VHH binders against E3 ubiquitin-protein ligase RKP (RKP). Designs and how they scored, part 3

Target 1, 188 residues: E3 ubiquitin-protein ligase RKP (RKP), of Arabidopsis thaliana (Mouse-ear cress) (q9siz8r82to269)
Amino acid sequence: KLHGDLDVSVSQREGISVVHHGVGPPIVGLEEFSICGDIRIVKPPLVLESLALFSSARANACIWKGKWMYEVALETSGIQQLGWATLACPFTDQKGVGDADDSYAFDGRRVSKWNKEAEPYGQSWVAGDVIGCCIDLNCDEIYFYRNGVSLGAAFTGIRKLGPGFGYYPAISLSQGERCELNFGAYPF

## First folded at step 1 (VHH)

Design g10 (framework vhh_8ghr_2)
Fold by ESMFold2-Fast, scan of step 1:
Structure g10 (fold): chain B 188 residues (1-188), chain A 122 residues (1-122)
Amino acid sequence: as target 1 above (188 residues)
Amino acid sequence: EVQLVESGGGLVQPGGSLRLSCAASGFTFSSEYGIGWVRRAPGKGEELVARISPYGDSTSYADSVKGRFTISADISKNTAYLQMNSLRVEDTAVYYCARSTWGDYELPYDYWGQGTLVTVSS
């Protein structure tokens, strides 16, 4: 269905590009082919569990202008690295969101922010918390929220790449960790 | 009339190499028009393998092929290439080239080639 039959459609609004197949409104979801490790969809569409020691994935939405947020409802309290990554950010069984300089993550289990290096940031999280992941390309900043309360600016002067740049919602989960992704009404 | 024509597919043994070409007509490579390579194997979904913005020479790759595949473009020939090294049986698929857009464009992928078959087998 991908090839040449007008089966691929894209919607773009205010600095977000979303790719989907078929007829209908654009839907932001998990990009299945971005998955490194092993992620199970426990409850469709977006309740996820990591079955591998360390698993990573991107959404199918590229943010390249404006201010956008998605939310992660934590079903477990262990290590998860939640945030934003470019398409070029390497995902391996040892490396995920926040482990390279073109990705940014919050980890509330270790109370740290990650951009290649870890620094103290935020608050300890518990199962049931909702973590907001916000990118503001008007100010070049990334913010995180816990249950709607701002944790402050995590990253400023975030890296902008050349033409075709963009950041994707991206997550990394240690084994057994579960979360639900919420992209809101399309767009974010 | 915009056209993308792939070539270079074929049968190769594991560990071998192939180079795919995508000849474009009806538009010129620029910062607003790049090329993506997407593959599809029977029983599997589509996977974006590699992207290039030829004018800016910016590239990106899927983790499954990073370090093995290289995307490039020859602006004077209006042709994009996918150099595929260390091929594996799981790389067997039909490979499509697609025109990509960025910035204020509504459609990041708007034209697709017919596809070229790559078979990696014993």
Scores: ipSAE 0.000, ipTM 0.096, lowest interface PAE 20.4, mean pLDDT 78

Design g2 (framework vhh_8ghr_2)
Fold by ESMFold2-Fast, scan of step 1:
Structure g2 (fold): chain B 188 residues (1-188), chain A 120 residues (1-120)
Amino acid sequence: as target 1 above (188 residues)
Amino acid sequence: EVQLVESGGGLVQPGGSLRLSCAASGFTFSDSYYIGWVRRAPGKGEELVARISSSGDYTSYADSVKGRFTISADISKNTAYLQMNSLRVEDTAVYYCARGWYDSEGLDYWGQGTLVTVSS
């Protein structure tokens, strides 16, 4: 998975590298090889549901400089940890995005931000909300949006990464939680 | 008031079996929680050994106990169980029943604990 006889293609533009396993243009999406737990694609391409008690996944896009955002449309309001993780962040049935130094998450069910430890942050969310997940590597900041409205800076002084390393859009979902992922560079 | 009460601990010989029970009150298993079993022994730290969703549909186990321990729930009795088979001396610990959210950081209520001693 991390190395070996995988059919892997990489495409790069300034600040982002996209990994894909097929012929054709690179498309930002879920990295299926990253999935821990059990995630079902309920509606292609990216309406997802966790079938396990706690499931985690990364996108196939690595952000290593610049300012980037992706969005998560919530179809349920339970525990979801949404944000950014490096390849080194451990995904287990008990740990996901925000549970290690190299990952950062927002959870609107518990109204908390996660970087190894939880701290109060943000607003309670409801089904139908769209959560924006923004990383700004020019300023070393992460911040979140609810329905286009900023919740304020969540993390400042985020860890600086060397060449070859970067942050991936990443999510963790408790059992039965459902969301739709939207990837790309959005106006901020 | 939320309360979790463990029972079923005791002294057992290596290779033996025990069944722990966790009776919950002050909440129902339908409230988006999971029930977990955490063990703690002096000098060894805490270990989440098993958990089960409130629906009973999803379970997970620590590698140290996988294949030997089975977690289950009786929703009508609001009670969770841990069936422990092929017990080893290193399973000796105080076993706690805990309620939490689906991830490990969400444990919010713990029982009093029940001692399991595996004597060789």
Scores: ipSAE 0.000, ipTM 0.239, lowest interface PAE 14.4, mean pLDDT 80

Design g3 (framework vhh_8ghr_2)
Fold by ESMFold2-Fast, scan of step 1:
Structure g3 (fold): chain B 188 residues (1-188), chain A 120 residues (1-120)
Amino acid sequence: as target 1 above (188 residues)
Amino acid sequence: EVQLVESGGGLVQPGGSLRLSCAASGFTFSYDYAIGWVRRAPGKGEELVARISPYSGSTSYADSVKGRFTISADISKNTAYLQMNSLRVEDTAVYYCAKSEYLDYGMDVWGQGTLVTVSS
């Protein structure tokens, strides 16, 4: 399993800020306070299922410099919007990742990229696929991978809101959709 | 911080073989990168001889080396390799390891290079 450039063991590396609400060293995971809708942890730590019609969440890691990636292993093939969102991006029961100009998503069910508006992008996905979600703040690009194959640049000139900007790994799932998040957590 | 370190070059006779290694440090081989081998002979320009995406396994080769060279990557060792068979005098060059963000983008990080000399 791929771990990408996002290192869950490092809270102090330049370009990433991690918030951990527990005792012990900070680690990258799901930010429970960010959950809109209803997300169940099917298998700890990070196999998730949406129980609401549309659910969204962010990780507890803010990326503000450099090049970073996380992976999503799809357990189902339905509507999921996977990518990056700022803290200010609104999550509601109808809006999630890619529905505002400060969020960016890939959806392989509808074969589209989302930044407020949808445009064709990528390939159809199936259950069992691994989707790589990469942000490069050195060149202001976001790109996605399907099973290690690049789908090309999805977004260029990505929005920076000011000196305090930052992007979080973020997902939105339709009811019954399931996936596993991988931020480089230690494998068993 | 980001570093690519080549090794395995040397002197070899025509028809011989060499295996080059490229160890990465400061970053992890991932979906983010295509890894390539670029060579430069004295008086000639750069030539991308081989490229691989470590996780997709997609490879490409320059026509000059197709069928003779094989590129591979070992994700667990964070290392890429170039197996060079049936070496010719014209393969004499300094070989550099490089990375790019996509298969289509040019290589953006170079190592120090390793010299390959093919001579009787």
Scores: ipSAE 0.000, ipTM 0.091, lowest interface PAE 19.2, mean pLDDT 78

Design g4 (framework vhh_8ghr_2)
Fold by ESMFold2-Fast, scan of step 1:
Structure g4 (fold): chain B 188 residues (1-188), chain A 120 residues (1-120)
Amino acid sequence: as target 1 above (188 residues)
Amino acid sequence: EVQLVESGGGLVQPGGSLRLSCAASGFTFESSYWIGWVRRAPGKGEELVARIYSDSGYTSYADSVKGRFTISADISKNTAYLQMNSLRVEDTAVYYCARYESPWDAFDYWGQGTLVTVSS
């Protein structure tokens, strides 16, 4: 917990830090202050829809050690860039997850992995698929899964910015795209 | 007020066909829900055999029924269907229509079930 702040607490487990703006146990969810564009929660807990042409957000969980995974249940099959970003990754109305050196994304609509530039990776996705987004900071690798089946290592030698670095679950959605985030009870 | 009511069960010979219907009331398929067919045979656990997502129309099936069963939804009638072809003795079970909002959730509403018996 942070000293001197009434409405802010931080929970820290080895390798993950969660910021909770309120009283009670920390909850991993969408960091609403990170939203660029317009994302609405269509259904609790975390069914999200982009109302802007291109919207991005981070979770309130920072991964800085160990192996972690979150899942995304696709409600639609259009352009979505799912993965991991640091706080230094800029979110704009044209740039999101996978568009900067310190962000990494999978896009199953275009069957591509993104780290500044696109390269072929993975499989085309359909609505109803569950995409696993895994980061392994023991090996400095990022993996994606489709319906529990590994698509292989997407990125190796992932970038670290030095002391205080960390990666956040992060998503970018084109207008009208919908997904549900699952941060689970079990670690990634 | 939310209800799911199944119909169409019965006795068929192996290789036969049946179509199950699930009439929904108290909510609309125009909303984003998973509608699934779950079966339970005597002495066995529950098996989700087919599901459809109302917003996209996406369907998925258990390996045991792929190629034989087809799930569909008629939004105007607020009714889901399970077309069962090439029925086998092992398909004998009570079939339940069920709804859930998220693939991470347990089913929040269940029908009463309809018995399907496949026997010579």
Scores: ipSAE 0.000, ipTM 0.157, lowest interface PAE 14.0, mean pLDDT 81

Design g5 (framework vhh_8ghr_2)
Fold by ESMFold2-Fast, scan of step 1:
Structure g5 (fold): chain B 188 residues (1-188), chain A 122 residues (1-122)
Amino acid sequence: as target 1 above (188 residues)
Amino acid sequence: EVQLVESGGGLVQPGGSLRLSCAASGFTFSSYDAIGWVRRAPGKGEELVARISGSYGSTSYADSVKGRFTISADISKNTAYLQMNSLRVEDTAVYYCATDFSYGEYYAMDYWGQGTLVTVSS
């Protein structure tokens, strides 16, 4: 959801609000105005590489109800913090997804989950892995998957804000790290 | 202007086959799009019967149609298809084409066509 941006089209459906520019159906993708640092699209539509020491971005989809997931196909195995962030989560050259209490991330390089502080979680990842990032707002839980296998509950009692609450798919990448985002649908 | 136009429905005997088409205009199917076929029968709720991801071509099906229906998409023709084989009386419904831009159990259906009627009767 974007407040006060007149150059942005917004579509709302059950539990999801998608921000897009131009005409046609809403497309879930990277929100270019959210980029902190320097992210290059290596291969359209969504193979991304960080050119800065630390880069962060949100998708253009706000999740405020229900159970949702997106996938990240790892092209490299270094530091990446993958998960969910509110619009208020600060992205800086030192801080990204999981570094504030309104964001949640999995980092398989350091085998850690991040919500302001790090705790052990998950498995080491390798290039070629597909990481699933799931948020369940019915149960207030966040889960991660590696190659379709659950790593268990990462976070419970996830942070809730006042009016205007919502979480965005969000990523942070150290320099040279590369991944492909997939916001497509899962089997029913 | 965004439109989805379904075609290919009709009357068919049990055991017969039909191929439904969904033509998109005003936008192009892309790697971001998931394309689904939803049916609605009188006295029953909506059922998502088949789905394809445009990017990877991965498909999924409702248990009621698995092994009988095949979904496909031709991005160059901006058209999706539903091949329906071994049709049963319970497949009688209006079939809608929809695009779905979300993950998870709570799918958001962003664009719907007007539907095409499939009647399976002897």
Scores: ipSAE 0.000, ipTM 0.105, lowest interface PAE 18.6, mean pLDDT 76

Design g6 (framework vhh_8ghr_2)
Fold by ESMFold2-Fast, scan of step 1:
Structure g6 (fold): chain B 188 residues (1-188), chain A 120 residues (1-120)
Amino acid sequence: as target 1 above (188 residues)
Amino acid sequence: EVQLVESGGGLVQPGGSLRLSCAASGFTFSKSYSIGWVRRAPGKGEELVARIYPSSGYTSYADSVKGRFTISADISKNTAYLQMNSLRVEDTAVYYCARLTYQWTGFDYWGQGTLVTVSS
């Protein structure tokens, strides 16, 4: 290793790798070093608010095989792009999840799916809704759910490239939008 | 030690009502836990009947029970409930309380089940 990480470790199960800081069982949560813009954890563990015009972040979990889901509980109904992104997807003050080839998002405010371009998909959402974000790397498909009801396949033939490639839970929020991320009950 | 303990099952007539309780111990109801009621009748697979997510107040129901069943939770008592109204013979099953995960490992803890029999 050219550069060692003093407090960083990686825990793995089939199809998922979690990067965490410190000792003990890994917990899937927000990767704070991924934040572009200004996302605050306004209520631990994972109630988030965007304080910048457009903010993006990834979780600390890399999905590289199998079928996985996380949920987002909406506290506001404005523009939010929720889904999956690789490490190569650029986060800027104008670009987030769904704005590049290797990222995929659902936005229920604009009733659209995003992979570089917007296409109609899904249903309008309201504050209090729970959005499920599902990736199936066995079939190369991405699905979204609203309050446990499937919205259908959003994306098929999703991009996979080379060793070390993987998808992270990822979100983009316009200013003032607020949500809670849910990655499960216990660490690995 | 995580435990889920169901109670409230029994025999009722068609059109009757029952209230099931699920007492949880070894964990606190939190934003990362949702509690579901899953039933299994002889000759049928498992059916997720109702689910509650305490953080958002979100509830969902199988189409077979919408408008008849209501799920609720008392966070201070760490207990979930299923109020079952307008019961039908087809609702006869063992009802399990289960803790749901958001990664589709599905259910990580189950209760022992409580039998609900709807018959005259």
Scores: ipSAE 0.012, ipTM 0.242, lowest interface PAE 8.1, mean pLDDT 81

Design g7 (framework vhh_8ghr_2)
Fold by ESMFold2-Fast, scan of step 1:
Parts: C-alpha cells; sequence; structure tokens
Structure g7 (fold): chain B 188 residues (1-188), chain A 121 residues (1-121)
C-alpha cells in the first residue's frame, strides 16, 4: 500500500546534502541502510533502542560546509557514542562512532571524547538529558552541549579526507541503550 | 593485566541447569562498564545473552534466554555469574565472559577462554 517513487533523490542546500525518497522538502532521519548491528525504532519517528551488542547508524544528511547541530534525548544513561562520522568510518560489532580518525564522539557515561583514542571531556550524563552535537566547518570544530549548556570545544582541526568529504550525524549504542534523535533542533 | 576466567560448563540434558562463573582479576566488577556473557554456537555468530552494569546494577538479556538465564555479580568475590535454567539443545555453545576496555570505544575487548556448554540427551 505504499505509493510513490522508489528512486532515491538528493536535495542539496549550501553545506548539507540530504538523501530522501519522493517529492517535497528534504526530511532528515536515520539512514536505515547504514545500520550495523540491530536498532529498533521503539517509538516513531526516532526513539531508538540497540538490540545488538553494539549498534551504529548514520543520518541521511551529509554536512560539508557551515555550522550544524542535532540533539539526542537520552532515555538511558549507559554507553552511547554520539557525534559525527564520514561515510568511510567503519561500523562493526565492536567499532563505532569515535573509534576511527574520521569520526568524533562524546560519551557521557565514561566522560570521554573519542577520536580513535579517548580523552577526558564533558560531564556525566543521566537519563532525561538532552545532548547537543554540533559541527562547525567554518572553524573546523566539534562541540557538545548538555541541556543547552556548552561543554566547550571537544575537537579542533577536524579531519577533511579529500574530495567528496562530509560528516554525517552518527550514533553508537551498546545493547539496551535508548535515545531519541531530533534533527529539527537547531539548525536541523 | 585484565583477566577473565570462566568455569562451570559441561554436558547437561534438556531441561537441566548450569551455573557459569567468571572470576575477574586486574579490575573490580563495580566499574563504569558492562560485563557480559557472549556465546558462539556452531554455525552461528556471536550472541550477547546477558549483561550487567556493576556500577548501575542494570541487567539485560537476549530474547532467546529471557526468563531462563539470570546474570549476577558478587563484588566481594570479584566474580560474575550466569545461572542457566530450562536449558535447550539450542543453548549448546561456547560461553565467554567479556568486558569492554574502559579507554576504548570497542565493546568487549577483554575475553575469557570460554567454557563449553553441551545440551543433549
Amino acid sequence: as target 1 above (188 residues)
Amino acid sequence: EVQLVESGGGLVQPGGSLRLSCAASGFTVSSDYYIGWVRRAPGKGEELVARISSYGGDTSYADSVKGRFTISADISKNTAYLQMNSLRVEDTAVYYCARPDYEYSGLFDYWGQGTLVTVSS
């Protein structure tokens, strides 16, 4: 009973490219074909739970210029790695966002920032917190917010991998962790 | 060094019970990470059957074992347990105790040697 075009189309604004099906304004959401592991949508559109050991996914939006942010509302407080990854970042049952040099993550369970290696950053999070994930390609920085309060610059001089580079909102969740993605938050 | 040593595996008939033990050294089970039991059955990939966050006390189970298996930890003995009840032929696997490296994002970087559980008549 689904109607419409099954072809993938690309909508582009300056600094963002969104892949979507059909006609109309681009809708930013989870790229289902990016999922490694097993992620269940427990409440539409974007309340997610990891059912596998370690699950990772990207949004369907590629950021290549400008300043962009999305939010993650935590429904659980365990290990989650939230941030930004290129298309080339490997997702496996043991490796996700922040485990390679072309991805950047904040983990408030371990109070760490991840870019291949861990460094202390941020604050412990609790269920109910809203984490802002911001990338600023005008100054090549990534920073995070907890409940609207800046945690400071997490990463500077972020890697640009050559022609066709871009960063996607990306998350990794250990088994049983649950969160809600909000791409309608500022500026999504 | 971080070490995990499993024990308690063996041959059991369908409907039987086994308790697996995981003795930890080089770290305390009351830490900011998960301890899990992962199994690998012949012809299947890895399956996380149970985990416990010693810091948070949260437990979770795969749907295949929920209601039959119970994970627990004894901090004084620095040991995690997997109580397996109502065992089925499909539970036949090598069972591993595992934990993530606290400094790396990978899930389950430290593994024990595994203990074989065979459920048959």
Scores: ipSAE 0.000, ipTM 0.176, lowest interface PAE 15.9, mean pLDDT 78

Design g8 (framework vhh_8ghr_2)
Fold by ESMFold2-Fast, scan of step 1:
Structure g8 (fold): chain B 188 residues (1-188), chain A 122 residues (1-122)
Amino acid sequence: as target 1 above (188 residues)
Amino acid sequence: EVQLVESGGGLVQPGGSLRLSCAASGFTFYDSYAIGWVRRAPGKGEELVARISPSSGYTSYADSVKGRFTISADISKNTAYLQMNSLRVEDTAVYYCAREGLWYDTSYFDYWGQGTLVTVSS
């Protein structure tokens, strides 16, 4: 039986909390109420396109302990800021993931890592690349991967807020940029 | 093809030192996020004593070994080390080198070495 293989197992693991809005197993996906700007699902379940000049969203999964990763398959190569943000991180029509000190992003169009300020990091990306976004709260580190190859530690000593702290998979996309989100990537 | 091979275990007197080595093959430390040293003494569960993220240099230690053990990695040699100083009888255990899987919670190690015995006794 597949019950133990459903996303409900993710919500029961120490270190991750998955918010769900219905009956049945909780599914890791996009948090509808987090969306700033205009993000549409152009192909189910999670092929997304920004229709506004700059759009941001969080997943419905909060990471507060352990090591977790999600993947982003790029359908376009323009500006996308991919990574992790707290619930308190402000999303506006001009500010997204990596623009405040409680968020961390990789942008392969500008070959930069963002935590309030930009620093050189990583590799230039192209459409068809798969970007891995990894957070390790045991080491307080964030890593990114391109097509399964590590780009090295992007951030160390990441901010831990008080008892309610947690980091969400989070993305920001410029107008016309498209990607597919993949949650729950596990070894083969 | 993926292998972790430990060496450097042995018998030492209390207060002595040993250096354990873990030679990795079939992958690079840059492809593997973290390397840990896990020990298991008879009648006890496993204890993660030290962990290193080779690409960042970040290290962490169990409270039982802080100030006495030092973990390091040589990325060019694809080898991790555990320098053990001021050894105590209670450090007697089989020491395993283990690779942290990229997609697992940090409590899960996907590949383990064969283990090397460290005995601290007079």
Scores: ipSAE 0.000, ipTM 0.290, lowest interface PAE 11.1, mean pLDDT 81

Design g9 (framework vhh_8ghr_2)
Fold by ESMFold2-Fast, scan of step 1:
Structure g9 (fold): chain B 188 residues (1-188), chain A 119 residues (1-119)
Amino acid sequence: as target 1 above (188 residues)
Amino acid sequence: EVQLVESGGGLVQPGGSLRLSCAASGFTFSDTYAIGWVRRAPGKGEELVARIYSSGGSTSYADSVKGRFTISADISKNTAYLQMNSLRVEDTAVYYCAKGYHSFRLDYWGQGTLVTVSS
């Protein structure tokens, strides 16, 4: 047995599935097995820093119905691509959230939205800002917020795949960028 | 064709200074996302030490060089610079000038310039 035994379970509520790495109530957090590059948790539970030139990760929560939001508190103002990705979205040292057709990101450093290609969107961000990342699968739309103020619909008609479809909170960080993820309490 | 040509490396003693230059051709700095300096020390991986953004010219630095290195760009000459002060033995590396795209994906052009800090 190459991979050994995994003590993993799944907790499900309508519209969300959370992977458990233990017993007790389900907690939404970073899926460490998803990390590409080098992301360190510099202050538990969810203050992160990229130590590689470009790093990406997903949360342990799959959204497949309804409207959900997570927040990112920026500790630095450089390149961070924040949004949503399916499991099929490739994470490499050159590709992250927003670089494939099944992923969507906001980059407030470049003031751009990313779905395979860049388009102008949003506002320039600064360290200390809180960015809201919202997905609404009732309308198939993705929205971003800066300090609680809507930046408008970023993406409409977002891609839906077949059975087992879902989007994960997902981030990509250039080297030295730091942020804190906030998923709220479970359930959302 | 796109080219970035680095120069200005050499041998210096600890505490010394060097200024690296990066001459760009085939593109304009104003039309790129960012210009950065990446170094690779002997036996180590790559480290992004400094970057300058085309929009507004804001800069950022790795903690290892903050306060000692300064990145700048001369848009009219399409040339970026890295001023390195208070050099330490651990700054010994090949320094590459890199163009940043939409994800700050750095593509390396040229051979880099070697900086050796030794007494």
Scores: ipSAE 0.000, ipTM 0.155, lowest interface PAE 16.2, mean pLDDT 79

Design o1 (framework vhh_ozoralizumab_d1)
Fold by ESMFold2-Fast, scan of step 1:
Structure o1 (fold): chain B 188 residues (1-188), chain A 120 residues (1-120)
Amino acid sequence: as target 1 above (188 residues)
Amino acid sequence: EVQLVESGGGLVQPGGSLRLSCAASGFTFSDYAMYWVRQAPGKGLEWVSEISSGGSYTKYPDSVKGRFTISRDNAKNTLYLQMNSLRPEDTAVYYCARDYSEWGTYFDYRGQGTLVTVSS
């Protein structure tokens, strides 16, 4: 879950900026204009399925200070790359989260971490697992969790960015993979 | 144009074996890690095996480890998957896939696929 209540005005949260295109209080969710490939919302609010061979998306929340976490509940166990990306990270039908210097991903199917280069990290995941994706800009580290248990620091020395240029929750999914995103906001 | 053409699928009894082949063209095959991925009826794509560009390193999920063997012949631009002790749950369309960079996070191309049906 993203720490804190993001239904409250962004002015009460230093280090995070929530961008929304509607009327009303800012809500953290999927940034529909970021979608590359084809991602369907199978079940509101945020149960997603990739309909293209490879699909990527960002949330509408930008992190530039502090410590934040979101969760991904896996409905399938196949290839999914979960983590953090800046706006500069290219999303194409071939490139997603973890492909550029400014993006960081965990893939529990291949038990690897990606920041342009792959390295062994973490544990194999199964359908039903909840993966925590944590960024700590006080320590310049990214951590992942499996069912609440830390997998250790995945990335260290990550670059801090200014307001509006930070890191976004970001995911890439192979065709047919499904997951539920949890940013700390629910429909009820 | 990148092309990956799979062959070798078919109907086989539980406990049987099949060898799949993938003929690659349109790129320097020896520069890329290669994958076998599969899609069972009604399910998403599942990673089955991975082999490094030079063939020295291979990876498998627990579901096929010890039963499946990935290999490659860089001189012939061909990828193979030897499947032994096949089970009904191995029924799927099998795809040959190319890693989209040596350090990439995912594959960028897959072929048309070859159907493997494991049934009595």
Scores: ipSAE 0.000, ipTM 0.150, lowest interface PAE 18.6, mean pLDDT 79

Design o10 (framework vhh_ozoralizumab_d1)
Fold by ESMFold2-Fast, scan of step 1:
Structure o10 (fold): chain B 188 residues (1-188), chain A 119 residues (1-119)
Amino acid sequence: as target 1 above (188 residues)
Amino acid sequence: EVQLVESGGGLVQPGGSLRLSCAASGFTFSDYSMYWVRQAPGKGLEWVSEISSSGYTIKYPDSVKGRFTISRDNAKNTLYLQMNSLRPEDTAVYYCAKQWSNYGYSDYRGQGTLVTVSS
């Protein structure tokens, strides 16, 4: 299902660390303790809806080396900021992915990319689209895909992080927006 | 205190038109982006249109693009939504919403105005 460099064994590859909260093998998924606002899991495991005006969450996967991608299947077409954030990115009822120096987002509703400020990028999206969110730490670049087609480099020269830090798949959703996350990882 | 008062809803036949208005008070209207959002019975809130503080940037979802037109009059603190070629699936309560942050709209919505498209 995933495009690019992500395989079905993402959690077993170098450059990714997965937080393990339960019994069994580590699985890439939503870090429920990261949720700011109110996100409901509409359909397990990863069909999500924002019940608050603005909600944000991170995956439980920290990417610190290499090239990685995850996908977001849009069930609604409203404001969603999809991308990458460190733990330092503040999640509040007014701030989410794209609001800090070390967070980067694509919003296809506003046709914009966010890194503290908005700039035009990409194309408008519709419900049913699959958005690919790619980070390449070898080149320090972030790019997005719409239904498997590249939208071009969104960010270049992304912030380099010190030892012990990394980027997390991260999303912010306005009220009523719904999407499905796909990390391509499962236990073997 | 932020106040938004929507009006202009009603019953209309498929293919008909309605113009919604939103009277805003309690904030500097010209400083904020404004939104129209709607909620059909038993469904979630759906974003319908967005207009920047100056009126320069306007956005629509594909479901209403070409049929709906958002506009604002900053001198009168009023937001408008002209709805043409209405369809049964446009039936919903329509809300006027103020910018909460760069990434979303506020819950400072008014009471809403009901639009029913049926024959």
Scores: ipSAE 0.000, ipTM 0.170, lowest interface PAE 13.1, mean pLDDT 81

